# VH-VL binders against q9h9l3: the designs that were tried, part 17

Target 1, 176 residues: q9h9l3
Amino acid sequence: PRKMVAIDCEMVGTGPKGHVSSLARCSIVNYNGDVLYDEYILPPCHIVDYRTRWSGIRKQHMVNATPFKIARGQILKILTGKIVVGHAIHNDFKALQYFHPKSLTRDTSHIPPLNRKADCPENATMSLKHLTKKLLNRDIQVGKSGHSSVEDAQATMELYKLVEVEWEEHLARNPP

## First folded at step 13 (VH-VL)

Design ia58
Fold by OpenDDE, look of step 15:
Structure ia58 (fold): chain C 176 residues (1-176), chain A 123 residues (1-123), chain B 111 residues (1-111)
Amino acid sequence: as target 1 above (176 residues)
Amino acid sequence: QVQLVQSGAEVKKPGASVKVSCKASGYTFTSYYMHWVRQAPGQGLEWVGWINPYTGDTIYAQKFRGRVTMTRDTSISTAYMELSRLRSDDTAVYYCARSGTYYYDSGPRFDPWGRGTLVTVSS
Amino acid sequence: QAVLTQPPSVSGAPGQRVTISCTGSSSDIGLGYDVHWYQQLPGTAPKLLIYDNSNRPSGVPDRFSGSKSGTSASLAITGLQAEDEADYYCQSYDSSLEGWVFGGGTQLTVL
């Protein structure tokens, strides 16, 4: 049995008109919700849009932020060999420019039993906020201060734990 | 159709630099990674590195770090690979190849490939 | 130099079944990374033959099949034809190297 971690990343806008999503914060928690990693990350390119309302990232957070290349190395070291749980996790991996094995990836935005439990259509893509409220009776991503990647990663892990047994069995029978 | 058109063959002296181009067409250039792979005569395939054309970020194989530079010009959907301090064992056909950015968008499989660019390094 | 291990050559008569093995390690295939296969005809660029262990791109005959188990992958060719004579390469991702790796290649000869 492999160790399990949950990841959530926040992105800022770089490049022309800030359309490039660049990693600006990454949080990783273990199965129990303990924080293994939580760093602000400095993109290699100039930040055009902090996307603060969503990302929670401000200019002050970038003053001592970890350079992307260094952060990427640290993050990959943590993720390697583990089952990685995330919500719409392809965005996180894309921002990291990283490929994690499909067989070791769990995306809570695409787990039919989870949606079913939340009385949502099984094949619909539900937000982390909605699922967390419905299944954990907890409000996340509230206010105007932006998201907390630690909070989101913890919520993601807790959601997955609700369907872990059933989903792992399903995956064992139907490997990706 | 998706195509990768590479620049022509190069002949270089040891110590020189070579810059190979790969022009993409038939797809959104910035939506896929571009890889470079080389093949010495009679030998196997060797991954050199990749570039994210959208961000310009690169990852190189350890063997080539400090000697290879990958760039792109998004305005003309062209990727470039420059190899410096050339030596005889750099003689090879250099391929560009496309891959997805993650598993949901074609994943890390290489498709298609350019036809290759022969780079000959000789005294 | 190749990280993945393939037999240097295999051969078979027309109509026969041949298998090409690809052996990796705990940091690539064994870690769970998918395997892709490429066919390289003489004097041409490699062409994607199998992706994600067992999927065939459009245009690839169903007599080509791929599988993966543990730290190894396998390419099987049934109903061998003369046109199948080529070099075949397996590919995966190595986490320790932080990059893609290829097998050494297998030369398939049709007798």
Scores: ipSAE 0.900, ipTM 0.941, lowest interface PAE 0.5, mean pLDDT 95

Design ia64
Fold by OpenDDE, look of step 15:
Formats: structure tokens, sequence, C-alpha cells
Structure ia64 (fold): chain C 176 residues (1-176), chain A 123 residues (1-123), chain B 111 residues (1-111)
């Protein structure tokens, strides 16, 4: 079986009025929750909105941040060939401007058995925060300091592990 | 309807530069990636690179790095590909082609294609 | 130069079934990336024929079908017609090259 990693990214606003979501931090953890990658990333364009209340990103974090293209290369090397787990992971991949094979992607925001386990509608899109609280009895994304991508990636992996067996079997029978 | 209208044929000398344009219409220009693919006479398709019109980020095939520059003007929904230090083997029809930004969109499939721009490099 | 391998040519009589193979590697098709197929009629730009291994865009007849297994993909054309005479290209993404790759193309001749 392929190795599994979980990813979470934080984005800042660039471009006109800060509407462009640009990658500013990326965290990747392995199956056990060990951090494989955690870097602040410098977008190629001027940051208009740090979105700090959500992203946790501040101006000081960009002083020695890794340039986007370099970071992207590092991240892709880690992800290549892996089963990648994330929450609403399409946002992460879009920020990376990267395509990961569908068959190797796991999005915890779209796993009906996970929602069922959390007593949520199977086809609803639930937040990572809600699922983590409900199923892991853990509070994440608390306070005003913004999100921790490492914490979120770890929570995402732990959530997936709750339904891994069932979901992998489902995917084997119903390949994307 | 979605359309990609490319600039006209070009004839260049070796060592010169060529800039091909691709004007998009019928869709939100910044919501899709724009790819460039070329085809030498009687040969197959060769991917040159792509640009994210929203961010301006570009990614080129290794073969073309250092010689190709992709840009866009969002105000007129137009993508540009400039190839410098032209050689005879750069003679080809150059296509622009649209793809989605992720699988939720049109994904990495190329649709539609422009009609192509013939670039001839000869001494 | 093409990363994906296709037979240079295939032929068939009207009404017959033809198959075009597309062989990749562990860094593209074999890694799990989807395969797309394009039809290029003489003197025209390529047109999307099959996407995501086996899906047909609107307007593409159901006699065109695609499949993928392991490191290879296949395009099948049943009920071959004269208008099917064209070049066919498979496409995927290569992680080692960090870019999209095409097959060498297959010229289909209808006898």
Amino acid sequence: as target 1 above (176 residues)
Amino acid sequence: QVQLVQSGAEVKKPGASVKVSCKASGYTFTSYYMHWVRQAPGQGLEWVGWINPYTGDTFYAEKFRGRVTMTRDTSISTAYMELSRLRSDDTAVYYCARSGTYYYDSGPRFDPWGRGTLVTVSS
Amino acid sequence: QAVLTQPPSVSGAPGQRVTISCTGSSSDIGLGYDVHWYQQLPGTAPKLLIYDNSNRPSGVPDRFSGSKSGTSASLAITGLQAEDEADYYCQSYDSSLEGWVFGGGTQLTVL
C-alpha cells in the first residue's frame, strides 16, 4: 500500500482587493502525525490581505518565507505517489496550482461515512473544526491567532483514520 | 460559446523572437488555466507550458525554460506566448488550449483549443 | 520525444472495431493520472474526444470509448466510419517532468 500524508495550507490575499488566494503556509504530516513539512511561503505577488484571523499569517512570517516556486517543488516531491488526505483539499491543490491523481486523493469534507459517524448528514459539507470536536473531542482553530496548519493537518489525518478501512474498501469497489 | 482566437501566422529569422496571442471569450478568463502546445509539421503534439491567468504564475516544460515567456492581459482576456532565440526546429503550429484549475472545474483536460498559429523560422 | 507511446498507425474497414494503445510509465499513467484523448482531423486543431479515461464530451458518439489499466490506456472505436480518419493523441501528466505529456500520435486510416 502507498504511504499516506495529510496536508493543510494557509492562504493570504493578493491581487486586486486581495481576492486572489495565494499560498502562504503549507504543512504536511505523515500517518502518525509527524511533521514532514511546515514552511511559510512567500507569494510571488504583493500581499494585500494576510487574512490573519483565519490564516494565522502575519507580516513577520513572510520575512524569511520560502519563495513559492521553491516551496511548490519541495511540496510536490513529498506528495508525489502518496495518498494525500486533506479537508476541502481542492483549495490546497488550487493554491499549489497542482493536480494530484484523483485515485490518490482523500477529502475528509466529502466522506459520507465520516459524517455519519459524526451524526451529520452524509452529503453535507462539515467543517474540520466541527468534525474534530465531534469525533476526536478536540478543539482546533480556537482563539484569535488564526489556524495552525500543522494542527489542522494532524486532525485531518486522525479523522480519516477513523473511517480509513471502510472508505478504502468503498473506493476499491467504486474507483473515481 | 467558448472560443480561443489566436493571432495570425508569423515568419521569423533564426535568433529572432515571436509573440503569439490568444484571446478568450465566452467564459471567465481568469477561472481557467491557459496552455500552449505546439506541433511541428508532420509531427505530434508537444506541451510548452501553462499560465494561471488569475495569478500570472507560469510553468514551462524544461525544454523551453529560458526561452519561453507566457503572460496575460486580464483586461482583454488575452494570453501571450513569446518564444525567443528562435531556431528552425521551432517551426510549428502553436496552439492555446484551456483547462480547469482543478477537477471540480474542467480539470486538466484541454478544451477548447485555438485554431493554431503557424510560426515559420527560416533563414 | 513523446513520453507516452502510441502505435504510429492503425487501420480498419468501415464498420470494424479498432483499438489505439497508449503506454506510459510509473510517473504518469502508472502513478494514477488520468488519460485524455484528442482527435485531430486533417488540417484542424485537436479536439477533446475522451476525458478522465472513459468520459465522452457532448457531441462525441458512443462508439468511441476509453479505458485505463496499469500504465496503459486504450481508445476503442467501434463501427468505424470514414470521418474517423484522423490522428489520435493520448495525454496525461508526468510527475517527473512536472508537466503534461502527449503520446506520439496514431494515424487512423479507414480502408
Scores: ipSAE 0.887, ipTM 0.937, lowest interface PAE 0.6, mean pLDDT 95

Design ia65
Fold by OpenDDE, second read of step 14:
Structure ia65 (fold): chain C 176 residues (1-176), chain A 123 residues (1-123), chain B 111 residues (1-111)
Amino acid sequence: as target 1 above (176 residues)
Amino acid sequence: QVQLVQSGAEVKKPGASVKVSCKASGYTFTSYYMHWVRQAPGQGLEWVGWINPYTGDTFYAQKFEGRVTMTRDTSISTAYMELSRLRSDDTAVYYCARSGTYYYDSGPRFDPWGRGTLVTVSS
Amino acid sequence: QAVLTQPPSVSGAPGQRVTISCTGSSSDIGLGYDVHWYQQLPGTAPKLLIYDNSNRPSGVPDRFSGSKSGTSASLAITGLQAEDEADYYCQSYDSSLEGWVFGGGTQLTVL
């Protein structure tokens, strides 16, 4: 069996009017929730909007942030060959400008058994915050100081573990 | 219709630089990656690199790192590939090709392709 | 030079079935990355023929099919026609190189 990791990224706004989502923090945890990677990342372009309320990113975090290309290399090294769990994970991979094999990707925002367990419509896209509260009885992303990507990655992994057996069996019968 | 129109053939001497253009139409230029692939005469396809037209970020094959520069002008939906310090073995048809930014955006398949630009390097 | 391995040439008579193999490694096809196939007619640019292992773009006849297993992929052409004479390339992503890779190409001759 392949090793499993969970990833969560925070993005800031760059480009015209800050509409470009650029990677500014990435956190990766293992199956047990141990932090394997947690770095602030410096986008190659000027930051227009830190999106602090959501991202938790502030200007001071960029002072010693890891350049994007370097961080990307470090992150890809960790992800390669792993089953990667994330919530709406396509956003993370897009920010990384990276393609992970579909067969090795697990998106907790698109797992019907997980939604069913949370008494949500199976084909609905539920937020990480909602699922975490409903299934883990834990509050994440509270306050206005921004999200913790480590906390979100850990929550994502714990959510997946609730349906891992069932979902892995399903995927084995129905490979992407 | 989605089209990629490339610049005309180039003849260069060893040590010179060449810049090939690829103008995109029929789709949102910044919503797809642009790849460059070359093919030496009678040889196979070789991936050179790609650019994110939205951000300008580039990623090159190790073989070309330090010698290739990919850029874009979003105002005219045009991508550029410049190859410097040309050698005779750089003689090839250079293609631009579009791909998605993630799997739901047509993914990493190359479609469509430009018609290619022949670059000849000879003394 | 090519990372993916293809036979240099294959041939068949009209109406026959031919297959083109594409052999990768544990860092590309074997890692789970999808395989795409391209057809290149003489003197033309490559054209997408098969994507994501077995899907056909609009306009590609169903006599073209693709499959993937383990570290290898295969392109099958049934009911071979004269216009199928071309070069065929497989493509995937190599994690070790952090880039896309092509097979060496296969020249298909229709006898």
Scores: ipSAE 0.909, ipTM 0.947, lowest interface PAE 0.5, mean pLDDT 95

Design ia93
Fold by OpenDDE, look of step 15:
Structure ia93 (fold): chain C 176 residues (1-176), chain A 123 residues (1-123), chain B 111 residues (1-111)
Amino acid sequence: as target 1 above (176 residues)
Amino acid sequence: QVQLVQSGAEVKKPGASVKVSCKASGYTFTSYYMHWVRQAPGQGLEWVGWINPYTGDTFYAQKFRGRVTMTRDTSISTAYMELSRLRSDDTAVYYCARSGTHYYDSGPRFDPWGRGTLVTVSS
Amino acid sequence: QAVLTQPPSVSGAPGQRVTISCTGSSSDIGLGYDVHWYQQLPGTAPKLLIYDNSNRPSGVPDRFSGSKSGTSASLAITGLQAEDEADYYCQSYDSSLEGWVFGGGTQLTVL
């Protein structure tokens, strides 16, 4: 079987009024939670809103940040050919301006068995924070320092592992 | 309806530059990627590159890197492709084509296409 | 020079079934990327015919169908009609090239 990685990205606001979500940090972990990639990324445009309360990104993090195009190349090299697990992962891929094969994508925000396990409606979109607390009894995204993309990626992978067997079987019978 | 209106035919000498425009209408210009594809006479389709009109980020096929520049003007929903150091083998119909930014949106399929702009490079 | 391989030409009589193959590699179709098909009538721009392997846009008759398996995709046309005479191109994404790729195109002649 293909190798599996989990990804989580943090975005800052660029463009007019900071409405453009630009990649500012990306973390990738393997199946065991080991960090394969964790870099601050410098958007090509001026940052208008660091969105620090959510992103955890501060101005100081951008001083030696990896330019976007370089980071994108590094990230894509890691993701290519792998099953990529993420939460609301379309946001990450959008920030990367990247298309990963649908058949190799796992979005923990849209896995009915995962929601069922957490006593949530199967078709509801639950937050990573909620699912992690409910199923892993772990608190993430706490405090005012913002999110940790490494922590979130690790939590995402752990959540998926809870339903991996069942979901992979489902996908095999119902390919996207 | 969604439309992509391209600029008119161009005739250029070798070594010159050409800039083709593609004006979008009938949809939110910044919500979709814009691709450029060319087709030499009697030949197949060749992807040149794409631009994110929202961010301005561009991604070019390796073959064209260093010679192609894609830009956009969001105020008039227009994308531009400039090709420099033209050669005879750059003679082709150049198409702009729209695609989505995500699979849940319109995905990476190209729809619609502009009618194309013929660029002829001859001495 | 096209990354995806198509037969240069296919032909069929009206009412017949024809198929056009599109063969990729482990870095494009074989990697899991979807295949799209385009129809290009003589003297016109390409038109989306099939997307995401097997879906038809509105306005495309159901006699056009697409499939994908392994490193290859196929376009099938049943009940062949004179107006189907055109060039057909498959498209996918190649991870090694970091870009979209097309087949060489197939000229369909209706006899």
Scores: ipSAE 0.909, ipTM 0.948, lowest interface PAE 0.5, mean pLDDT 95

Design zb1
Fold by OpenDDE, look of step 15:
Structure zb1 (fold): chain C 176 residues (1-176), chain A 124 residues (1-124), chain B 107 residues (1-107)
Amino acid sequence: as target 1 above (176 residues)
Amino acid sequence: QVQLVESGGGVVQPGRSLRLDCKASGFTFSDYEMHWVRQAPGKGLEWVAVIRYDGSNKYYADSVKGRFTISRDNSKNTLFLQMNSLRAEDTAVYYCAKEGYWQSSAFLRYFDYWGQGTLVTVSS
Amino acid sequence: EIVLTQSPATLSLSPGERATLSCRASQSVDDYLAWYQQKPGQAPRLLIYDASNRATGIPARFSGSGSGTDFTLTISSLEPEDFAVYYCQQYDNWPLTFGQGTKVEIK
């Protein structure tokens, strides 16, 4: 079996009105929740909106941040060949300007058995916060100081583990 | 400049079908969930349906579930709403709406841009 | 579903006056709350998101506050163009829901 990691990224706004989402932090944890990677990342373009409420990113975090190109290389080395778990992970991959093979991707925002276990509609996309509270009885993303990508990645991995056996079996029968 | 333009509204009898289109421009359409929201004459706003960025997931309000189908063609930057078995209470202006910017592990489902709407009237 | 109740139903004021609109949720929505303005014959326009963030292009006289179940939209000094219907909307849980609206009209 392939090794599994969970990823969570934080984005800031760049571009004329800050509508372009640019990677500003990335956290990767292993199956046990151990941090493999956690870095602030400097976007190539000027930051217009730190989106701190969500990203947790502030100006001081960018002072010694890892340049995007360097960080991207580091992250890709970690992800290559692994099953990558994330929540709404397509956004993380967009921010990374990288797309992982679909067969090796697990998106906890789109796993019907996970929603069912949480007594949520199977066809509804639920937030990480909601699922974590329902299934892990844990509050994440508390307050207005912004998210912790490490905390979010860990929660994502724990959620996936709840349905891993069932879902992997499903995927084996129905490969993407 | 973000633009959403609805079309396809009109007058139909109960039990009939109608399809609405929404043409999007000014942003990367395929990056966002898209929504339909409707407003009956002189009434408030009611969320109708949502579709995932790649069309792989759809979710509906109970009032339209089993009758309406939301879909999208990202190659044409177009959102659709197929309305079947229409009822008088479906009479409304239908808006296509774009949700807010994406953040990892968070869904910001406020609507930062709306179309001007298209009127659907269901009457015998 | 989460029910949003707006008050008052109608607010009659004159230009230059302060407007205070309330939105109460049947359960906590954290700060997943938006405010919209709608004028007759027009689509809604986003004013506030995340309870207190002013949308792009929205004048400074508009402000949002609150968290959990109680939210307020304030217009510090009404301009003639501000007379309209205002809706709150929660996006904490499905289904997405709106308040019934508050009409701000000229006294």
Scores: ipSAE 0.807, ipTM 0.929, lowest interface PAE 0.8, mean pLDDT 95

Design zb13
Fold by OpenDDE, look of step 15:
Structure zb13 (fold): chain C 176 residues (1-176), chain A 124 residues (1-124), chain B 107 residues (1-107)
Amino acid sequence: as target 1 above (176 residues)
Amino acid sequence: QVQLVESGGGVVQPGRSLRLDCKASGFTFSDYEMHWVRQAPGKGLEWVAVIRYDGSNKYYADSVKGRFTISRDNSKNTLFLQMNSLRAEDTAVYYCAKSGYYQSSAFLRYFDYWGQGTLVTVSS
Amino acid sequence: EIVLTQSPATLSLSPGERATLSCRASQSVDDYLAWYQQKPGQAPRLLIYDASNRATGIPARFSGSGSGTDFTLTISSLEPEDFAVYYCQQYDNWPLTFGQGTKVEIK
């Protein structure tokens, strides 16, 4: 069986008017929630909007941040060959400029059994915050200081574990 | 600049069907959830439907569930709303709306850009 | 669904005056609250998102405050172009919902 990791990224705004989402932090945890990677990342372009309310990123975090190309290499090395769990993970992969094989990707924002367990509509995309509250009785992303990508990655992994057996069986019967 | 242009509105009889189009430009269309929001004449705003960035997930307001279908063609930067079994109460200006910024694990479903809307009138 | 109630229904003021608009949610929406301006015959325009963040291009006279269930949109000094209908909208949970609107009209 392949090892499983969960990933969560934070983005800042770059480009004209800060509309480009650029990777500024990445956290990766293992199946048990242990942190494998947690780094601030320096985008290649000038940051226009730190999006601190959501990202938790401030200017001071970028002083010794890991350059994007270096960080990307480190992250890809960790992800390669693993089942990667994330919430709305397509955004993380886009920010990483990397796309993991679909067969090895798990997106907790798009798992109907998970929504069902949370008494949410199966066809609605629910936030990590809501699912975590419903299923884990835990509050994440509290306050206005921004998200903790470590906390979010851990929550994502815990959520997936709730439906892992059922979903893996489903995927085995319905390969992408 | 971001632009959303709706089309396809008109006058139809109850029970008929109509399809609305929304052409998007000025942003990476395929990165965002897209929404339809409608407004009956002289009334407030009502959210109608949402579609995931890749079209793999759709969700509707109870008022239109089973009758309306939201879809998209990312290759053409176009959002669609197929409206079947139309009712008088469906009469409204229909807006396509772009979702706001996104972060990992967070969906910011405010609408930072709107089209100018297209009027749908359902009348016998 | 989360019901948003705006007050007052109509606010009659003169240019230069301060406008205070209220939006109350039936349950907490944290700061997942947006404000829109709509003029007759036009589409809504985003003013505020995340309860207090001013959208791009929005004048400084517009400000949003609040969290949880009580929110306020303030126009510090009304300009002639500010007379319009204002809507609040929550995006904390499905379905997305709007307030019924507050009309700011010339006194």
Scores: ipSAE 0.614, ipTM 0.883, lowest interface PAE 1.1, mean pLDDT 95

Design zb2
Fold by OpenDDE, look of step 15:
Structure zb2 (fold): chain C 176 residues (1-176), chain A 124 residues (1-124), chain B 107 residues (1-107)
Amino acid sequence: as target 1 above (176 residues)
Amino acid sequence: QVQLVESGGGVVQPGRSLRLDCKASGFTFSDYEMHWVRQAPGKGLEWVAVIRYDGSNKYYADSVKGRFTISRDNSKNTLFLQMNSLRAEDTAVYYCAKMGYYQSSAFLRYFDYWGQGTLVTVSS
Amino acid sequence: EIVLTQSPATLSLSPGERATLSCRASQSVDDYLAWYQQKPGQAPRLLIYDASNRATGIPARFSGSGSGTDFTLTISSLEPEDFAVYYCQQYDNWPLTFGQGTKVEIK
């Protein structure tokens, strides 16, 4: 069986008004929640909005941050050939300027059985925080100082594990 | 600049159907989930429906579930609302709205941009 | 659903005065709370998001505060153009919901 990893990225705002989401941190964990990668990343363009409330990114984190191109290479090396689990993961891939094969991608924001298990509408996109509270009875993303991408990636993996067997069978019957 | 332009509103009888369009510009349409919000005359705002960025998922308010269908054509930067089995209580100005943004596994579903709205009147 | 209750229903004030608008949620919405301004015949305009962040282009006289269940929109000194209806909106859970609105009218 293929190895599975979970990924979570933090983005900052770049561009004239800070509306461009640029990768500023990336965390990758294995099936057991062990950290495989966790780096602050320096965007190629000037940061206009650190979005600290959500990203947890501050100016000091960028002082020794890994340049984007280098970080991207490191991350892609880890992801290649893996089943990649994430929450609304298309945003992470966009920030990485990389798109993983759909057949090897798992998005916990779009798994109806997961929502059902959480007594949430199957066709509604739920936040990672909400699902984690409902299904794992754990509070993540607490406070206003920003999120931990490691914590988020770990939570994402744990959520997926709850429905892994069912969902993998579903995907096998319904290949993309 | 971001622009959302609704069209398709009008006067219809109860039980009839109507389709609304919303043309988007000034941002990468396909990156955002889109919403419809309506406002009955002299009343407040009511969320109606949401569609995922790629159209793969849709969710509706109970008041319109089973009657309305939200859809999108990303190649045309257009959002749609097909309204069937219209009722008098569906009379409202219908707005298409863009959510803020996704950040750190959080959906910030405030609406930073709205269209001008299109009036739908359901009356016998 | 999460019910948002705004108060007062109507606020009559004069230009230059301070306006304080309340929005109370039936359950905690953390800081997933936005404020909008709407004038007659116009679409709502975003004022505040994430409870306390001013949207782009919004004057400094507008400020938002609060978390959990109690939120406040403050206009430090009313300008003539500020007389309008104001709505709060939560985006913590489905369905998305709005308050019933507070009308700020000229005294």
Scores: ipSAE 0.763, ipTM 0.919, lowest interface PAE 0.8, mean pLDDT 95

Design zb3
Fold by OpenDDE, look of step 15:
Structure zb3 (fold): chain C 176 residues (1-176), chain A 124 residues (1-124), chain B 107 residues (1-107)
Amino acid sequence: as target 1 above (176 residues)
Amino acid sequence: QVQLVESGGGVVQPGRSLRLDCKASGFTFSDYEMHWVRQAPGKGLEWVAVIRYDGSNKYYADSVKGRFTISRDNSKNTLFLQMNSLRAEDTAVYYCAKEGYYQSSAFLRYFDYWGQGTLVTVSS
Amino acid sequence: EIVLTQSPATLSLSPGERATLSCRASQSVDDYLAWYQQKPGQAPRLLIYDASNRATGIPARFSGSGSGTDFTLTISSLEPEDFAVYYCQQYDYWPLTFGQGTKVEIK
C-alpha cells in the first residue's frame, strides 16, 4: 500500500500586472481527508493581485503567513516518496517550484476513466467543481469569497478514490 | 508583450487540407492551454479546439471533430491546426487564442489574447 | 451546449449616451462569463472576465454585472471608439460558446 496525499494550492498575482502566479496557500490531506498541512504562504515578491474571488486570499492572511522558502521545505517533506494527487496539479508544482516524479503523480483533471464515470467527454479537461458535483453530488467552491484549498484537496482525493483501482492498474501496465 | 501571429490561411477547394500555424511570444507558452476560434464572414465567433499545456489532451467542437487536429510544439512556441476534408462551411478567419490564468482548480477559459487571425476560404 | 442570447441585436446610440447590453444563458454559468469587443477587420479584444472584472487596460466606463443566467455589459458614456460588435462568452461548460453579438452603432 502506497502512501497517498492530495494537494491544492492557492495563488496570488505578483510581478508586472500580477501575471506571475505565486503560492499563497497550500493544503495537503491524507487518504482519509485529514489535514496534514494548511498554511498561508508569503510570496517573496510584492503581491499585486490577491485574486480573492478564486484564491480566497486577502491582505490580512499575509500578515503572519509562512515565508515561501520555509513553507516549501515543509511541503516537500510531506510530499517526498508519496503518491501525490491533485487537480491540474502541474500548476501547484509550478507554484511550489517543485516537480514531483511523474510516476508518483496523479492528476484528476487528466484521468479519462474519471471523466467517463462522470458522463463527461473523456478527452475534455473538466473542472474540479463539475466533477465533484457529478460524482460526489457535492457543491464546492460556492460563492465569490474564494475557494477553500482544504475542501478542494479533499474533493480531489475522493474523486481519485473512485477510479483508484482501475487507474493504478492502467499505470502499472503503462508507466509514464 | 503577448503576441500571437497566425499564418497558413488561403484559398482551397473542398476536400483539401490546410495547416495553420500560430507563433506565440511574450509569455510562457508551455504553461497555458491554447485554443482555436473561428469566425465565418459576417458571422459570430465559434470555438474550434483546445490543447493542453503539454499537448497530452485535445478536445474539439463537434463541427470539426474527426477532420481537424490541434497540436503544439512548445520548444518553438507554436500552435498548429491541421484541417483535413475541408468544407465550404469551414470558411472563416481562424484565430489562435490564449486562455486566462489557471486558478484554484478552476479553468478560466476566457481568452485574454488573440492573434490577428488568418483567413481560410473553401470554395470550388 | 449552452446557448447565449444577446440583446438587442443592434443598439443605435450617440456619443456620450449610456449603453446597456444583455447576455442570457440557457442555463446557469455561474460567473464564468466574458465580454469581448470587436471592430471591423480586427480580432476580438477582451473587455470583461468572470462577469465583472475589467481586463487590463480597459477603461472604467466599461463594466460587467450579473451571475447565473443574466449578464449585462454597460458602457457608461459611449466614446467614438466604442462603436463595435460585442460578444459574450461562457466558459463553464464544454463546448465553449459565444453569444451572437450586439452591434453598437452610431445613431
Scores: ipSAE 0.714, ipTM 0.910, lowest interface PAE 0.8, mean pLDDT 95

